# VH-VL binders against Cysteine desulfuration protein SufE (sufE): the designs that were tried, part 1

Scores and structures below are computed, not measured.

Target 1, 144 residues: Cysteine desulfuration protein SufE (sufE), of Wigglesworthia glossinidia brevipalpis (q8d2j8)
Amino acid sequence: MNKFIKKINFIKNFSSCENWEEKYLYIIELGNKLSPFPEKFRKNSNLIPGCQNDSWIYLIYENTKKIKFYGDSNSLIVKGLIAIIFILHEDLKLSEILTFDVKPYFNKLSLTNYLTPSRVQGLSSISKFIKKSARCLLIKEKIL
Unless a header shows other numbers, all headers, positions and changes below count from the first letter of the chain; Kabat numbers aren't used for antibody chains.
ipSAE, averaged over its two directions, is called F for ESMFold2-Fast, E for ESMFold2 and O for OpenDDE. V2 adds 0.75 times the mean of E and O to 0.25 times the DockQ between the complexes of E and O.
[cut] stands for letters that were removed.
The coordinates of atoms that the task and the answers printed are left out; those that the model quotes come from them. Centres of patches stay.

## First folded at step 5 (VH-VL; framework fv_cilgavimab)

Design s1 (from g1 with heavy chain F104Y)
Fold by ESMFold2-Fast, scan of step 5:
Structure s1 (fold): chain C 144 residues (1-144), chain A 122 residues (1-122), chain B 112 residues (1-112)
Amino acid sequence: as target 1 above (144 residues)
Amino acid sequence: EVQLVESGGGLVKPGGSLRLSCAASGFTFSKAWMSWVRQAPGKGLEWVGRIKSKTDGGTTDYAAPVKGRFTISRDDSKNTLYLQMNSLKTEDTAVYYCTTGYDYWSDYFDYWGQGTLVTVSS
Amino acid sequence: DIVMTQSPDSLAVSLGERATINCKSSQSVLYSDNNKNYLAWYQQKPGQPPKLLMYWASTRESGVPDRFSGSGSGAEFTLTISSLQAEDVAIYYCQQYYSTPTFGGGTKVEIK
């Protein structure tokens, strides 16, 4: 069962990590909880541009009309960052994902305080790509 | 406490090869980004290259003067960092330092080894 | 790549006096998204490896005396030693980590 942790519990758990080593391990653990990425979705159209490590995101509706988030990366830490982005978007509808701003959460979690500019840009690329994926899903559903 | 111990330095002829090792202890080596920094006698510091942790993709980056000639690798089971130096030039003469990134992710260096001297001379 | 220029090359200061070292980057090392300056300072004494003094331009490394302070933003930075002590005789280097790491040429601090 690869169910996402609730946003509020994630923020609490992440904030309770005593040092960066614990936060780093927790980020990796979150990545490991992602649903396995289906190989049929591992194609260039789902590859996140601008990421130093090959990384993929794919969004699809479940039978209940709930969004299923698929993500993977050749970097365990980037995979964990993708998981965090998914957690932040978990309770949102597709239309809400398009307007959601992750920056306040990055600031609250101090994620950008210890990242190089290229890693902060990586988080931005992941955030932009999830919006692109959501827009593609909305177009497919004839909503846009 | 954190310790970095370099070894493998010595005298080599131009065009020769040499491999440096750095034995790490006192921290979680497998999570750390590791760098090599060199200093020519009486000169300033020059970054040589880095290797990221396996969890961050295990990729390497090099300064322009050494790109294509030097290779950085790591053995997490032995807590050891390596620098393979090929096609050595007289301008590669320097003390080579093994360094670790401050927070496992950053490129500023809180721990340094003692250094190992590499002399490239005929 | 980013070129780091330090001034002066050498500085002679009497014990108890202020020492000021300048560092200029060829482009800004301030990242607007997190408002951080990707700039560190190191101290190197003869026969020893460098020691981290300062990071994020103005954050003092644990164990570094409070007489050391960093200031500046963007492309111009200063390391100040408010009251020079004998043990502060060393060469000081700035380093950017905004991109591929590069060091300044160093500033030698000596007692007058």
Scores: ipSAE 0.006, ipTM 0.628, lowest interface PAE 9.8, mean pLDDT 85

Design s10 (from g1 with heavy chain G101P)
Fold by ESMFold2-Fast, scan of step 5:
Structure s10 (fold): chain C 144 residues (1-144), chain A 122 residues (1-122), chain B 112 residues (1-112)
Amino acid sequence: as target 1 above (144 residues)
Amino acid sequence: EVQLVESGGGLVKPGGSLRLSCAASGFTFSKAWMSWVRQAPGKGLEWVGRIKSKTDGGTTDYAAPVKGRFTISRDDSKNTLYLQMNSLKTEDTAVYYCTTPYDFWSDYFDYWGQGTLVTVSS
Amino acid sequence: DIVMTQSPDSLAVSLGERATINCKSSQSVLYSDNNKNYLAWYQQKPGQPPKLLMYWASTRESGVPDRFSGSGSGAEFTLTISSLQAEDVAIYYCQQYYSTPTFGGGTKVEIK
């Protein structure tokens, strides 16, 4: 069972970090709370393109209406960013994931203000890939 | 107080090898990305390469002139950064600076060592 | 790689007068997603390592006097010293960090 912090509590906790060093540590902590990534899903089809470090996302249904998010990365920071993206999507249906815009949250949290272009691209790649994963799951389940 | 102290420079003949060290203190070295920047006598600054923190994958990047000849590594237990220089050319003659970015996200450099001189000459 | 070009190579300015250094990048270092210019400025005195003066094109590093200012956006940037002091005699470098870091060739500032 996934154990994600709620979106509102994440925003509160992240905003309470006083400097980027504290935010860095918190991002890593969030990544550590991800469910273990099943090795059977560690395939090129689940590899996020555009990430400097190998990173994976895989989505499945836990039951009829509950989506399980799996993510991993060779970079602890990227793993944490994946966890943040999951937290922002935690309560959404597959169809809602397809239209969800993470940019207002990135702006509110100033996540992109101090990142290099490659890391901002990484966040964009993760966001784009979760939509691709949701689309694939919708097609697989024929819920279009 | 952040301190970066380079060592290992000296005179070497073309085709030779040298290993530079940078001893770091005053910050959490294991979290930091580290870079080498060089400066030929009377010339401008040239970025040599960087190594990311192990938490960010520990990967390395190099400038085109040194790619395939130089290797950057780190020993977090010793708070030390290394630059292994192989197949040295006269064009590699420079003061080599160890430097750290403002934070793990940014590639502008707020702390620099004093530098160590490498002279590649016959 | 992004190529950084500084002008002039050197300039002589009287004490108390304005010094202006230009930096041009071969492509824009302004990132549209966050509207930031990935451009820094450094001061280097003989026998010393470079010292960070400016980052994000116009943000002054802590402890740097307010006579130093950075301006510009995209591919053209300027470092201005509004009233040159004797201690400002140095070589100044711009640096982009939009991609792998590259430095300008430097501008030597000296007193007339």
Scores: ipSAE 0.012, ipTM 0.632, lowest interface PAE 8.2, mean pLDDT 85

Design s11 (from g1 with heavy chain S106G)
Fold by ESMFold2-Fast, scan of step 5:
Structure s11 (fold): chain C 144 residues (1-144), chain A 122 residues (1-122), chain B 112 residues (1-112)
Amino acid sequence: as target 1 above (144 residues)
Amino acid sequence: EVQLVESGGGLVKPGGSLRLSCAASGFTFSKAWMSWVRQAPGKGLEWVGRIKSKTDGGTTDYAAPVKGRFTISRDDSKNTLYLQMNSLKTEDTAVYYCTTGYDFWGDYFDYWGQGTLVTVSS
Amino acid sequence: DIVMTQSPDSLAVSLGERATINCKSSQSVLYSDNNKNYLAWYQQKPGQPPKLLMYWASTRESGVPDRFSGSGSGAEFTLTISSLQAEDVAIYYCQQYYSTPTFGGGTKVEIK
């Protein structure tokens, strides 16, 4: 994705933030770099369940072998968390997305450190929903 | 030098309305989750409700005794928190504190104002 | 709502002696995914607003003396003042923030 930084650079930059206020601002900044969400994909099938603020994810092939990640949320912080999850998945193939475990990265980055239970649940829901979206894309392309 | 200054308290009759204000300074108000906590004379602390930062959705939550009667709002351009109190009951008599959290993703309260007294009586 | 129960309602402790305040929640406030206890402690002196002492059950707020410590996990928590000083006369409250915030009934600490 054009506006996404590499996973390794994200980890470095996030770890370099001195406190949670800096991390919070950086998360919001990352959300602002997401590609605009196409309105035609803003429907219930792409709505992430369990989020208090409406949030959406949709995956398509940009080219035959390149996945494009679309995400949006009515919450700026949730939008940023979606961007982080996309960054963690950006270099993966569909088959790799299905088995990818985000928890080691959440732990390394202390993403759950100061979040409420609702927000930690939100991160889990986003992670599960990206796998669902990848499965839908695999079925559509007749890979499964 | 964080400061929270409540105002608007006073004497009101049962069934009446009152609006409290909280002027905030010394921190980035727009990022903070803000709450109201009350304390009836000689009694303990009771959380009234909260409003999240606009970044976190700007949603409000209320304790059961005030839900449907009280409304919390904020004006980030004025660094001011509001509590609109309607259908007041004698049980609402309390000192009302404006509070903010240290952790903008949490609901514990690191800063408190001096409070403003609301007395509901005939 | 999560109900917070404190014990005792009041206690009298001699200067220099240990004061122990207990707080129980009606359900666990430990979140398994991040292993954090969503529990805070406050001190309220006569005529003053409450002051934050402790958060995440055992993390001391900046400027709070070392004699204050928090312990416990899940549904049972303790605030300890290792050596009571005159300035510690106050009412102490626990508060959970696992869900919508609720406070304990308070424990009044007085000098014996």
Scores: ipSAE 0.005, ipTM 0.567, lowest interface PAE 10.7, mean pLDDT 84

Design s12 (from g1 with heavy chain S106T)
Fold by ESMFold2-Fast, scan of step 5:
Structure s12 (fold): chain C 144 residues (1-144), chain A 122 residues (1-122), chain B 112 residues (1-112)
Amino acid sequence: as target 1 above (144 residues)
Amino acid sequence: EVQLVESGGGLVKPGGSLRLSCAASGFTFSKAWMSWVRQAPGKGLEWVGRIKSKTDGGTTDYAAPVKGRFTISRDDSKNTLYLQMNSLKTEDTAVYYCTTGYDFWTDYFDYWGQGTLVTVSS
Amino acid sequence: DIVMTQSPDSLAVSLGERATINCKSSQSVLYSDNNKNYLAWYQQKPGQPPKLLMYWASTRESGVPDRFSGSGSGAEFTLTISSLQAEDVAIYYCQQYYSTPTFGGGTKVEIK
């Protein structure tokens, strides 16, 4: 993301959208704010399994204290859903990412109420894959 | 007011081809998932296929009877949906409806065109 | 594919009486993650395209009279017209959108 958006501001803005069309546009807008996905990370190992549209996630330490989240998708709305997942995880430590449960936030936002079964499963797949990415980062850090 | 207007139907011989068009107005076409649904004379409704918005990947899905023979496409600059029908069979004789889904995410159909008749016979 | 079965094929109901149409899916169309039933109902009059009546099994489309109601969950659903009016003579279809869309065979509603 070019700028950090706080979880509280995201929840407030999303809840303030008056109808599904506004929520849909806001999700797309959030995806557009993601940092550009580096082509060197666009590998099959970083491809999210089970998504109809090709989607990627990669985590790396930007410095000792900061994890950088990279994500992309051939679907603008899936890209936005990835952005939402990142917002929910952004201020967590690596160990916290491994155990974080996104379901309470999905329920609070009624996010799944507007999605088809395949998209709801996509959110689950994204959430699972960010944990896999965090584990890969942890392994890489321990080898170093 | 949402309007969907189909055109391109007609009489064609088995093995022939036809291209149907659907002109859309009154809503944001580029965000909508679009489907084709057909109805054989005196019979029930049958979903033919759909195309997602480009925002959602622009992918297509087809019912088994038409897969490999029919192609759905869209031109967002012209607000037009297309159905290219190849290798037509007598079983493809039907009124073809252009439809749009609610909330841009679901395949229930809140708007329908008037339909265009395709007759496949010798 | 999910197979949709409607019953009866046709029914005749007197004006002002209740009409009940049943729809059964070959597998559940209730999604556990959002607790929604992916089922819609349509009305089709002769020479016209279908018109959406209900979605999410029981949510009435805007402009649809309150005499129309949808009920059921999982694999068994009902459309009820509490007091049949002359303009309600039509064929009614259920449709699932849990997976690739499939329609029921239709139920013709006539005046007795």
Scores: ipSAE 0.006, ipTM 0.581, lowest interface PAE 10.9, mean pLDDT 84

Design s14 (from g1 with heavy chain D107E)
Fold by ESMFold2-Fast, scan of step 5:
Structure s14 (fold): chain C 144 residues (1-144), chain A 122 residues (1-122), chain B 112 residues (1-112)
Amino acid sequence: as target 1 above (144 residues)
Amino acid sequence: EVQLVESGGGLVKPGGSLRLSCAASGFTFSKAWMSWVRQAPGKGLEWVGRIKSKTDGGTTDYAAPVKGRFTISRDDSKNTLYLQMNSLKTEDTAVYYCTTGYDFWSEYFDYWGQGTLVTVSS
Amino acid sequence: DIVMTQSPDSLAVSLGERATINCKSSQSVLYSDNNKNYLAWYQQKPGQPPKLLMYWASTRESGVPDRFSGSGSGAEFTLTISSLQAEDVAIYYCQQYYSTPTFGGGTKVEIK
């Protein structure tokens, strides 16, 4: 994740946006800070089901214990929502990702207040898929 | 100030084609979801279709009565929305409105043009 | 598709009296995850395009007088004009945006 801010600073910055247009632009900005998505991981197995625009997530270990989060989308806003979910998970251990609940953060930040049902469903799909990816990585690395 | 100006309406025979245009000004067109809504004379409102902003994938969706016959497109460099209408039927006779919300996230419509009349008649 | 049904088709109300318009959706337009109703109301005067009055079922659009109020949740909604003015003569439409947008058939409000 290139140039990602810490969770605490993200929450502060997002809450400081005065209107939804500012929040929208900030979400897009966060998406632009994602590490480039490697083309070798752009496969159907890494495609998030239920998203109207093709969107991908892939988790790997970098070195022995550092998790690298890769994400991309044909939608700049979905790409930004992926980035937000990564920010909320970036300091967690792989096993902690499996039990982490993003809903309190979505509620506190009012992320769902201005989104259409399809975009709210997209957030849910991204959240579920990151847990699936973490579970697959745990199995693959024989940690579970 | 926000303005939407439709053009291209007129009289056409069943089976014919027309292209409607909507010139937008006063807001950031490239970030807006744009829709067409029609209203047959003396009847209610009917959503025709929408095109999402390119930041949201630029995808289109259509109401069942027009799917396969109508195509929505946009030219962000010209701040213009288009509706290509093919295989026109008498029941397509309506005033066609160009709509968008200033709130780029909403699918309710706070800005409307004055409309352009399309009459499909022999 | 979600079908929107309005009642009555037309309503005649004296100046200063309350006007009540009902809107029913064929399925709930309340999204449980954010607890919002994806419903809007519009006013259309003769020869004019529709004008947004209300969104999220009960949030008034800027500049809309407070005599207009929206209520309801799930599949049944009401637009109320507490004290009808001459300028309120119009056709009123509900619209859902829970899925592909659909409009109600409209309710014509006239002065007695």
Scores: ipSAE 0.006, ipTM 0.633, lowest interface PAE 9.1, mean pLDDT 85

Design s15 (from g1 with heavy chain Y108W)
Fold by ESMFold2-Fast, scan of step 5:
Structure s15 (fold): chain C 144 residues (1-144), chain A 122 residues (1-122), chain B 112 residues (1-112)
Amino acid sequence: as target 1 above (144 residues)
Amino acid sequence: EVQLVESGGGLVKPGGSLRLSCAASGFTFSKAWMSWVRQAPGKGLEWVGRIKSKTDGGTTDYAAPVKGRFTISRDDSKNTLYLQMNSLKTEDTAVYYCTTGYDFWSDWFDYWGQGTLVTVSS
Amino acid sequence: DIVMTQSPDSLAVSLGERATINCKSSQSVLYSDNNKNYLAWYQQKPGQPPKLLMYWASTRESGVPDRFSGSGSGAEFTLTISSLQAEDVAIYYCQQYYSTPTFGGGTKVEIK
């Protein structure tokens, strides 16, 4: 499992970074806390569309009702952004992930202010793809 | 404190090759996105291409006129940016500037070198 | 490819008077998700490299005098020098960074 911090501590730590260099390093640090991505799941079906660097997300149940989030990217900053999105979603139930809006958090943290249009689109793609992954997992749960 | 120093310019015949270097100091080079921008004598600025930091994938992008002929690379251990120019044409004659963006991720350019002149002539 | 067009090609302004430079992009460089204009302005004096003046269309680079201001949004932008000084004689360039960077053709500012 990922060695994540709680959402509230993430917001506090990120807001405490004085400049973009500190924020950049912190984002990379968060990416490094992701669990290793299993090669079995590194398939086209788990590849996030629209990302400049190959990036993957996969959701699965860890035994009983605990969702395990896997993510990886060839870009360390994108890997960190995936970690941030996981932190924002980790305490949510599968059904709650489908309706969760990340934009208020991006705005509060001014995350999109520092990103190029392609990186902002990358964040949008990651957010949409986690909802797709959640829906796939929900379908599997009902079939089983 | 931030300095960029280009070198390697000179006179080359059409079809020839030349390699430019840019020595960087005063900032964390390994985190910076680096670009080359050129300016033909008496004309405006033209972006040539860029290389991203290795942490952002280390990928390169090129302007259409140079794609397939020019290659940008970097050596983070030496804080040096390179531009390998092959199949040079007379329209490649220009002062070539090494540039970097503030905060190591921007495509606006707050630091520039003095430039190095490349003349492609028979 | 986003094409940047500047006007006029050159202008002569008396010391202390206002200089206005226009820049037009072939498509909008305003990104709706963050409400930012991906537009920068540069100043270049003879024999020198360009110097960054503005970014995000209207944010002055550190050390740039407040007589320089940027305005506009979307596809039409203006750089204004409210009271021209002798040291402002230069060629000015706009540049978009919404996609791969492209520069305007430049506007030469001279003293009348």
Scores: ipSAE 0.007, ipTM 0.622, lowest interface PAE 9.6, mean pLDDT 85

Design s16 (from g1 with heavy chain Y108L)
Fold by ESMFold2-Fast, scan of step 5:
Structure s16 (fold): chain C 144 residues (1-144), chain A 122 residues (1-122), chain B 112 residues (1-112)
Amino acid sequence: as target 1 above (144 residues)
Amino acid sequence: EVQLVESGGGLVKPGGSLRLSCAASGFTFSKAWMSWVRQAPGKGLEWVGRIKSKTDGGTTDYAAPVKGRFTISRDDSKNTLYLQMNSLKTEDTAVYYCTTGYDFWSDLFDYWGQGTLVTVSS
Amino acid sequence: DIVMTQSPDSLAVSLGERATINCKSSQSVLYSDNNKNYLAWYQQKPGQPPKLLMYWASTRESGVPDRFSGSGSGAEFTLTISSLQAEDVAIYYCQQYYSTPTFGGGTKVEIK
């Protein structure tokens, strides 16, 4: 089905990591589980603004009701953060993605506690870009 | 136990070059952001530059006084950080410290080496 | 770059008395999205490298005695040593890690 871990299991596994080193390695591992990014989608319209490393996100329907999340980054950590954002959104409909608030999860996971403002801004940029991607897909589906 | 050991310091003439090394152990070096911080005799701390982990793109950043003259690099297979110093000036005289980023991805410094003295004089 | 200014440059305090060190940043180091102050304090004893004492303005590093406390937010910060001990004689530096890291000029704390 999906290679991604379910949100509830991700939260459990992340919280069970004893220190930031384990969390860091787990983030990288999650990024490695992302589906290969299709080269035909690696264009400026899918490039995330505000990220210090070139990073891309693209959303498409794999079938009638299943959204496929594609993401990649030249930074393994940013790639992992993209994977986390995808896990948090994996069970949502396009319309739900538009209003979904990731901040409670960032706080619960202490994800931003060790990040510089630049990295926190990057995480915010990823979150905003997934909403933009969802809105674009929703409009295309409505032929509006 | 985390350990950082600097080497390569010494006396050099203005306009000369010198390469510093920092041998790291006790942590996953390849995941860590690494910095050089210097301290002129009797003066305060000054950040020199940083290199991010390869997982974060391996990019380097430098303080304005050293930009274009100093180069930071790393060898993850040897757990070693380097500082290549070119076109040295008298103002570069300082103890140079190797330091780690806090929990691997910040410019907050939790581990420091003992430092190595670089003296630039004629 | 963000400029860090410490005051005083030096102070002499009797054993058991309170020492107060101030640090000002040229712009706010409080990040609104996570409500964190990107401000740290370091202690440097003669002949030794600096040691991290405090981060996020008020969080003590593991093993740092309770007599050390940090306060402040935005652009003005204070490090307080409630009851100075002999081993606290050192130079103290504030540092911002909001952007390219910069240090204050240091405050030398010595026994009166």
Scores: ipSAE 0.007, ipTM 0.637, lowest interface PAE 8.8, mean pLDDT 86

Design s2 (from g1 with heavy chain F104L)
Fold by ESMFold2-Fast, scan of step 5:
Structure s2 (fold): chain C 144 residues (1-144), chain A 122 residues (1-122), chain B 112 residues (1-112)
Amino acid sequence: as target 1 above (144 residues)
Amino acid sequence: EVQLVESGGGLVKPGGSLRLSCAASGFTFSKAWMSWVRQAPGKGLEWVGRIKSKTDGGTTDYAAPVKGRFTISRDDSKNTLYLQMNSLKTEDTAVYYCTTGYDLWSDYFDYWGQGTLVTVSS
Amino acid sequence: DIVMTQSPDSLAVSLGERATINCKSSQSVLYSDNNKNYLAWYQQKPGQPPKLLMYWASTRESGVPDRFSGSGSGAEFTLTISSLQAEDVAIYYCQQYYSTPTFGGGTKVEIK
């Protein structure tokens, strides 16, 4: 995520959008800044269950102890929501991801107020799946 | 000003086909979720189906009575929504409205066309 | 799908009096994650398309007079017209958008 913004800057920018139309476009823009999703990771094990559009998340360590986040979706808005979830988690260690609660951020940003039930459920599914992905990495590292 | 103008309605025999069009103006059509809603003479409203924006996957959803017989499509370059109706039945007789929501992707509808009448009769 | 039931089928009210329309959904349309009711109300006059009156159960559409109010939560909802005007004679429909959209059967409001 070379061109991803920091969590603080994201919150500032998103809160500065004057109406839902601007927020909607900004969410799509964030999705477009995700690193390309490697086809080798496009497996059923990495498919987020419960999403109306096929959506994918995969977490891996870079050569350092830094986590690389990969995500994609057949829906550009869902892809943007995945990007937001990544922004909220990108500065966390694997163990911190397991306990991190995104709901206060969703509430503060009124993120769910303009989404259909399917998209709100998608956010919930994305949040749960990133924790599952983090747990898989912890098992590999034997940190757990 | 948002405007939706339906066309293509008419009289058709059972088993026949019709294609309805909806010309949209006054909003960013390419970002909007578009729906068709019908109303049989003297009866209530019935949702027919929708098409999502291409940015939201461009997928379609249909009500059970029309699934497999009707196809919704869009041409963003022409700001036009289409409803292809095949294997028409007498119970498909209705005024067909095209509609969209203010948030462009909500399933409540603040903009409606005037409707076009489809009559399926032998 | 979610079935919407309106009552009464028809209602005759004197000018200036209160009109009350009820709408019941076969399952809750309240979404726990955002605490919103996915319920809208429409007004339809003869020969015209429906007009949106209310969304999120109680939020008035821009330009809708404040004599129209929506209330309720979960599976039971009410549209109230506090002081009926002649222009309010119409058929009123509730609609859920929690899942695939479905409409109530309509309530016809007439002047006594």
Scores: ipSAE 0.006, ipTM 0.604, lowest interface PAE 10.4, mean pLDDT 84

Design s25 (from g1 with heavy chain R50H)
Fold by ESMFold2-Fast, scan of step 5:
Structure s25 (fold): chain C 144 residues (1-144), chain A 122 residues (1-122), chain B 112 residues (1-112)
Amino acid sequence: as target 1 above (144 residues)
Amino acid sequence: EVQLVESGGGLVKPGGSLRLSCAASGFTFSKAWMSWVRQAPGKGLEWVGHIKSKTDGGTTDYAAPVKGRFTISRDDSKNTLYLQMNSLKTEDTAVYYCTTGYDFWSDYFDYWGQGTLVTVSS
Amino acid sequence: DIVMTQSPDSLAVSLGERATINCKSSQSVLYSDNNKNYLAWYQQKPGQPPKLLMYWASTRESGVPDRFSGSGSGAEFTLTISSLQAEDVAIYYCQQYYSTPTFGGGTKVEIK
């Protein structure tokens, strides 16, 4: 993401899309705004299990006060969903990420309205993996 | 506005091969998930398989009766969907419809082509 | 796989009268998390391809007359044509998309 997008602004912009086609295009646009995924982190350890399309997440401290989120997917819409999950977690501390529930936001934004149950489960996999990534980062921080 | 036009159907003998095409217009084909649905003469509808948009990975899925024998592909530069049918059986005799789903959010079929008849007999 | 069963196989209804078509799934197609039924209805007229009528069990596709309505939840669904018109003579199919797509056997609607 080249520019900071606050949760409140995302919710306002997404809710302002007139129809599903605009929402779909906006989701893809959000994915395109993600920082380029470094090839050195494109490893199996960062691959999200259970996703039909190969998808990756990696978290690192930009500084002691800010987490940098990296994400990518071979699916443009899944990449956009990863971007949305990042926006929803942006202001959270690592410990808060471990208990944060994205499901109410997805329901409020109607993101699950058109998904099959198996695809909704895919969103759960992405959410669980970001928590795993946060735990790994906490362990590294404890050692350092 | 939205048009799907199937072609390539015909008479083929058991064990033979046939390739169907579907020419699409009036929508952004490259973003659409495309499916094939068939209907045997006087019978109901049966899903054959689908192919995802390239932006959603471009992967394919097939119904059990055709898995391993049929291959779905697409050419986004030509707005064309294909169905390669190999090892054809008499029970594959049907009208084959090309149909759309806009994206992976919905697996119901928004638009249908006119269909092309495939007859497998000796 | 989910098996879809329609009843009756054929139905004869007088012009202006109500037609009801039933569809039963072998398992629930209601997803509790979003409270949506993954069920669609199609109309197929002689010599024509199927046309989408209804999705999410009760949401009418754009351009479909309001005499068509869908109801039901879970595993039992109904398509109702409140006042049958001559152009409604067709075969009607239900379809689930909770899992790999499967269709009902169809219900032929004819004029009495």
Scores: ipSAE 0.005, ipTM 0.594, lowest interface PAE 10.6, mean pLDDT 84

